VH-VL binders against Matrin-3 (MATR3). Designs and how they scored, part 6

Target 1, 76 residues: Matrin-3 (MATR3), of Homo sapiens (Human) (p43243r398to473)
Amino acid sequence: RVVHIMDFQRGKNLRYQLLQLVEPFGVISNHLILNKINEAFIEMATTEDAQAAVDYYTTTPALVFGKPVRVHLSQK

## First folded at step 24 (VH-VL)

Design n1 (from m3 with heavy chain S102A)
Fold by OpenDDE, look of step 24:
Structure n1 (fold): chain C 76 residues (1-76), chain A 120 residues (1-120), chain B 107 residues (1-107)
Amino acid sequence: as target 1 above (76 residues)
Amino acid sequence: QVQLVESGGTLVQPGGSLRLSCAASGFTFSSYWMTWVRQAPGKGLEWVADIRQDGSEKYYVDSVEGRFTISRDNAKNSLFLQMNSLRPEDTAVYFCAKDSPAWYDYFDYWGQGTLVTVSS
Amino acid sequence: QSVLTQPPSVSVAPGKTARITCGGDNIGSERVHWYQQKPGQAPILVVYGKNNRPSGIPERFSGSNSGNTATLTISRVEAGDEADYYCQVWDTDNDYVFGGGTKVTVL
């Protein structure tokens, strides 16, 4: 139930920008941002919510600071 | 056996320019982010800038944005800080710092620093 | 507008325990790191990731978090522990942030 976001860059309010990508799909229970490798892991309350977010961004580009990022489901 | 040695700090007038260098050894330089941290006399530590391994990303504290440029030469295990339009408030000891591995966000090794004094 | 707040000074007798606090919003969810700096010297990492010690740092140094406060604990304080100590985090809004520093005096 973890959403994996990749290829973002640092910027003001990065946490907010990343969490906003998945917030519409459910409750966020935890998150980890690894700025040095441009990756973030966002744990959703349910697997279904995480999957919904990933499915949505399969057909809709996810953007952070106007730049496309990759969104995948992680088993982590 | 990690070593970081800063150089280039000197007295300059306001509006002047200065280039700091940091010579790194004892670790795979090209595998790590590198950072400049400064400390004004009698004051605390302030992050200034950092640079990605390949130089593709550079970030700065707001107060130096547009005036300072961080760069690196991995072939020479060197980190640089080009400082333009220097201001008195830029007066500080500038430390070269090795960033932690990718999964962390600390600085595990620091140089002894080089003093930059901006005064008329 | 400092994100991390430290007491300016802490005094401790030899052999006793010094505790240096670092306060910040949601600091409990952050990885807090600690540095020791003696006059005229470079900072030295003494604790990272809340409670990890680099090689060479004695076990007398430890880190903990409670609520919105991180604490560096120095047990069995020695004269050589007298220094400035800084907490540090990475903040998505402010990048790398240091506390104001705490001067630890060994009485």
Scores: ipSAE 0.782, ipTM 0.936, lowest interface PAE 0.7, mean pLDDT 95
Fold by OpenDDE, last read:
Structure n1 (fold): chain C 76 residues (1-76), chain A 120 residues (1-120), chain B 107 residues (1-107)
Amino acid sequence: as target 1 above (76 residues)
Amino acid sequence: QVQLVESGGTLVQPGGSLRLSCAASGFTFSSYWMTWVRQAPGKGLEWVADIRQDGSEKYYVDSVEGRFTISRDNAKNSLFLQMNSLRPEDTAVYFCAKDSPAWYDYFDYWGQGTLVTVSS
Amino acid sequence: QSVLTQPPSVSVAPGKTARITCGGDNIGSERVHWYQQKPGQAPILVVYGKNNRPSGIPERFSGSNSGNTATLTISRVEAGDEADYYCQVWDTDNDYVFGGGTKVTVL
């Protein structure tokens, strides 16, 4: 139930921007940002919510600071 | 054993320029982000700049943006900090620091630092 | 007004336990790292990722997080533990952020 976000750029309010990508789909229980590799892992309350977020961004571009990022489902 | 040795710190006048160097050994230099951290006399630690392994990304604290340039030469295991338009508030010991692996955000090794003094 | 707030000083008797706090908004959810710095020396990482110790750091050093406070605990304090201690996190607004530092005095 983890959403994996990749290829984002560092910037102010990055955490907020990343969380906003998945917040509409459910409750966020935890998150980890790995700035050195431009990856973030966001744990949702349910697998269903995580999947819904990933499914949404298969057809709608996910943007952070106006730049496209990759969104995938991960175990963690 | 990991070693980081800074050099280049000296006395300069406001508006002057200075280039710091850091010689690294004891680890695969090209596999890690590298960072400059400074400490004004009697003050705390302040992150200044970091640079990605391949130099494709560079980031700076706001107060030095546009004035300082971080760079590296992986073939020579060297880290650099070009400091232009120096100000008295830039006076500090400048430390070269090795970044943690990708899954963390700490500095596991530090040099002894080199003192930069900006004064009229 | 700093992102991370530390007490300026902590005094502890030999053999006792020193606790150094690091305050910050939602710091309990952050990976907090701690450095020891003695006069004229480079900082040394003593705790990383909340409660991990680098090789060579004695188990007397430990870290914990809760709420808006991270704490470095030094048990069975020795004279050699007298130093400045800094907490540090990565913050999306300010990149790498250090606390103001705490001077630990061993009485």
Scores: ipSAE 0.800, ipTM 0.939, lowest interface PAE 0.7, mean pLDDT 95
Fold by OpenDDE, fold request of step 25:
Structure n1 (fold): chain C 76 residues (1-76), chain A 120 residues (1-120), chain B 107 residues (1-107)
Amino acid sequence: as target 1 above (76 residues)
Amino acid sequence: QVQLVESGGTLVQPGGSLRLSCAASGFTFSSYWMTWVRQAPGKGLEWVADIRQDGSEKYYVDSVEGRFTISRDNAKNSLFLQMNSLRPEDTAVYFCAKDSPAWYDYFDYWGQGTLVTVSS
Amino acid sequence: QSVLTQPPSVSVAPGKTARITCGGDNIGSERVHWYQQKPGQAPILVVYGKNNRPSGIPERFSGSNSGNTATLTISRVEAGDEADYYCQVWDTDNDYVFGGGTKVTVL
């Protein structure tokens, strides 16, 4: 139930920008940001919510600071 | 053994320019982010700038953005900091620091630093 | 003022335990790192990722994190431990952030 976000870059309120990508789909229980490799892991309350977020961004571009990022489901 | 040796620190007047260098050895330089950290006399540590392995990303503390430029030459195992429009508050020992592996966010090795003094 | 708050000084008798605190909002969820700096020298990493020690650092050095406080613990303190200690984290808005530093004096 972890959403994996990749290819973002630093910026003000980066945490907020990343979390708001998945917040509409359910409750966020935890998150980890790895700035050196431009990756973030966001744990959702349920697997269904995480999957819903990933499914949505399969057809809709996810943007951070106006730049496209990749969104995948992780089994972390 | 890992070694970082800074150079270029000297006395300059306000509004002046200076270029610092850091010579790295003892590790695969091109595999790591590199960072500049400064310490004003009698004060604490302050992050200044860092640069990605390939130089494609550069970040700065707000107070130096637009005035300082970080760069690197992986072929020469060298890190640089071009400082323009220097101010008295930029007076500090400038340390070259090796960044941690990708999954962490610390600095595992530091040089002895080079002193930059900005004064009239 | 600082995002990370440290006490300016800590005094400890030889053989006793020193505890240096680092306060910050939600620091309990952050990876906190610690550096030792002696006069005229470069900082040395002594604890990283809350409670990991680099090679060569004595087991007397340990880290803990709870709530809004991270703590560096130095057990069986000796004269050579007298130094300034800095905590550090990565912050999404301010990038790499250091505490104000704590001067540890061995009595």
Scores: ipSAE 0.798, ipTM 0.939, lowest interface PAE 0.7, mean pLDDT 95
Fold by ESMFold2, last read:
Structure n1 (fold): chain C 76 residues (1-76), chain A 120 residues (1-120), chain B 107 residues (1-107)
Amino acid sequence: as target 1 above (76 residues)
Amino acid sequence: QVQLVESGGTLVQPGGSLRLSCAASGFTFSSYWMTWVRQAPGKGLEWVADIRQDGSEKYYVDSVEGRFTISRDNAKNSLFLQMNSLRPEDTAVYFCAKDSPAWYDYFDYWGQGTLVTVSS
Amino acid sequence: QSVLTQPPSVSVAPGKTARITCGGDNIGSERVHWYQQKPGQAPILVVYGKNNRPSGIPERFSGSNSGNTATLTISRVEAGDEADYYCQVWDTDNDYVFGGGTKVTVL
């Protein structure tokens, strides 16, 4: 149900960049950005939506400010 | 017991340079981001800069970017702020602050500050 | 959150409740932190996150966030609570943002 994104850096418009990665796959119910370790947790309304996002990024690069980030499914 | 002691604040002319130091003790310095926050006389708090545990990431408020450099020496438990091209609006008490652990985004311990006055 | 709006001052009688507000768009979804600063002293953290208190901060200090307002509540105010109070968040666009501060006067 939670998409975990890592390896980004702080910067203007970061929240939009992160949320835009998963928004096409469903409704976002909550998010948390941890600025000290460059990790974010984005809670989708359903586990299916979160899995769809993660599956898509196994073959397509996920980019934040043009740089690759890691996208996983997590339990939070 | 956590202790942060700033030093180096003094009167400097506009365009001058100054280096602030902060000596840290009572915690594992290398495990935490460190921060400078300033407060102009009679005014509120303004975040200035922070630096990652290993020094690899540094961030600045727009008004000082390109003029100030934050740095740290983990072997000496010391935080620094190199301040170049100083302006009258940089006049403030500068506080050294310890950042929270990673789950939060607050400053749990502060030094008493060092006063920088930029005036001719 | 480019600006956090606080009233410049609040007056409260001893033994009464002080409420210090911090305004920001959708601040109820933010982790809001509060600092106390007495004249000539460093700030100290009094409330962090939803409603957590550092060791040594009495339970009469509490926080709440809802909608566009975060509130620091000081119950049974004492003369020693007279200070400036600042709210603070981290914002992806502006990094760390402090409110303008509220001077609490105990009269």
Scores: ipSAE 0.574, ipTM 0.901, lowest interface PAE 1.7, mean pLDDT 93
Fold by OpenDDE, fold request of step 25:
Structure n1 (fold): chain C 76 residues (1-76), chain A 120 residues (1-120), chain B 107 residues (1-107)
Amino acid sequence: as target 1 above (76 residues)
Amino acid sequence: QVQLVESGGTLVQPGGSLRLSCAASGFTFSSYWMTWVRQAPGKGLEWVADIRQDGSEKYYVDSVEGRFTISRDNAKNSLFLQMNSLRPEDTAVYFCAKDSPAWYDYFDYWGQGTLVTVSS
Amino acid sequence: QSVLTQPPSVSVAPGKTARITCGGDNIGSERVHWYQQKPGQAPILVVYGKNNRPSGIPERFSGSNSGNTATLTISRVEAGDEADYYCQVWDTDNDYVFGGGTKVTVL
């Protein structure tokens, strides 16, 4: 139930921007930002919510600071 | 053994320029982010700038943005900090620091530092 | 006001336990790292990721987080533990942030 976000750029208020990508789909229970490799892991309350977020961004671009990022479901 | 050795610190006048160097050894330099951290006399630690492995990303503390430039030469295992338009408040010991692996955000090795004094 | 707040000093008798606090909003959920610095020397990482120790660091050093406070605990304090200690986190707005530092005096 972890959403994996990749290819974002480092910047001010980054955490807020990343969390807002998945917040509409359910409750966020935890998150980890790896700024050195431009990756973030966001744990949702349920696998269903995480999957919903990933499904949404298969057809709708996910943007951080106006730039596209990749969103995948992680097993981590 | 990991070793970081800073050099270049000296006395300069306000508005002057200075270039610091850091010689790294004992690890795969090109595999890590590198960082400059400074410490004003009798004060705490302050992050100054960091640079990605390939130099494609560089970030700075707000107070030095536009004045300082971080760079690296992976072939020479060297890190640099070009400091322009120096101010008295830039007076500090400047440490070269090795960044942690990607899954963390700490500094596992530090040099002994080099003193930069900006004074008229 | 500092983003990370540390007490300026902590005194401890040899053999006793020193606790150094680092205050910050929701710091309990953050990866907090700790450095030891002696006069005229480079900082040394003593605890990372809340409660991990680098190789060579004694088990006497440990870290914990709870609520708005992270704590570095030094058990069985020795004279050689006298130093300044800094907490540190990474923040999306301020990048790498250090606490103000705590001077630990061994009586």
Scores: ipSAE 0.809, ipTM 0.941, lowest interface PAE 0.7, mean pLDDT 95
Fold by ESMFold2, fold request of step 25:
Structure n1 (fold): chain C 76 residues (1-76), chain A 120 residues (1-120), chain B 107 residues (1-107)
Amino acid sequence: as target 1 above (76 residues)
Amino acid sequence: QVQLVESGGTLVQPGGSLRLSCAASGFTFSSYWMTWVRQAPGKGLEWVADIRQDGSEKYYVDSVEGRFTISRDNAKNSLFLQMNSLRPEDTAVYFCAKDSPAWYDYFDYWGQGTLVTVSS
Amino acid sequence: QSVLTQPPSVSVAPGKTARITCGGDNIGSERVHWYQQKPGQAPILVVYGKNNRPSGIPERFSGSNSGNTATLTISRVEAGDEADYYCQVWDTDNDYVFGGGTKVTVL
């Protein structure tokens, strides 16, 4: 039930930009942002919520600071 | 084993420029972000800047942005800080630090520092 | 997290336990790192990621986070533990943030 986001860069309001991508799909219970590799992991309350977010972004571009990022389900 | 040796700290007038160097050994330098942290005499620690392994991303504390430039030469295992338009508030010991591996956000090895004094 | 608040000093008797606090909004959810700095020396990492120790750091050093407080605990304090201690996090808005430091005095 973890959404994996990649290809962003550090910047003010980055946390907000990342979390808003998945907030419409459910409750966020935790998150981790890895500033050295530009990856983030966002834990949703349910697996269904995480899957819904990933499915949505397979056909709709996910943007952070106006630039496209990749969104996948994490394996853990 | 891991060693970081800073150099270039000296007395400089306000408005002057100075270049700091850090020689690294005992680890694969090109595999890690590198960082400058400073400490004003009798004060606490302040992060100054860091630079990605390949040099493609550089970040600065607001008070030095536009005045300082971090750079690295991976062939020489060297980290640099070019400091322009120096102010008395920049007076500090400047430490070279090795960043943690990618999954973490700490500094695991530090040099002994080089003192920069900005006064008129 | 724009500010990490530490008490300026803590006094502890030899053999007793020192607790050094680091206050921040929801810091219990953060990865908090701790450094020891003795006079005229570089800082050294003593605890990272809440409660991990680098090689060579004695098990007397431990960390914990809960709510708005992170704590470095030094059990069976020795005279050699007298130093300044700093907490540190990474923050998306402010990048790397250090606490103001706590001077531990062993009496």
Scores: ipSAE 0.606, ipTM 0.907, lowest interface PAE 1.6, mean pLDDT 93

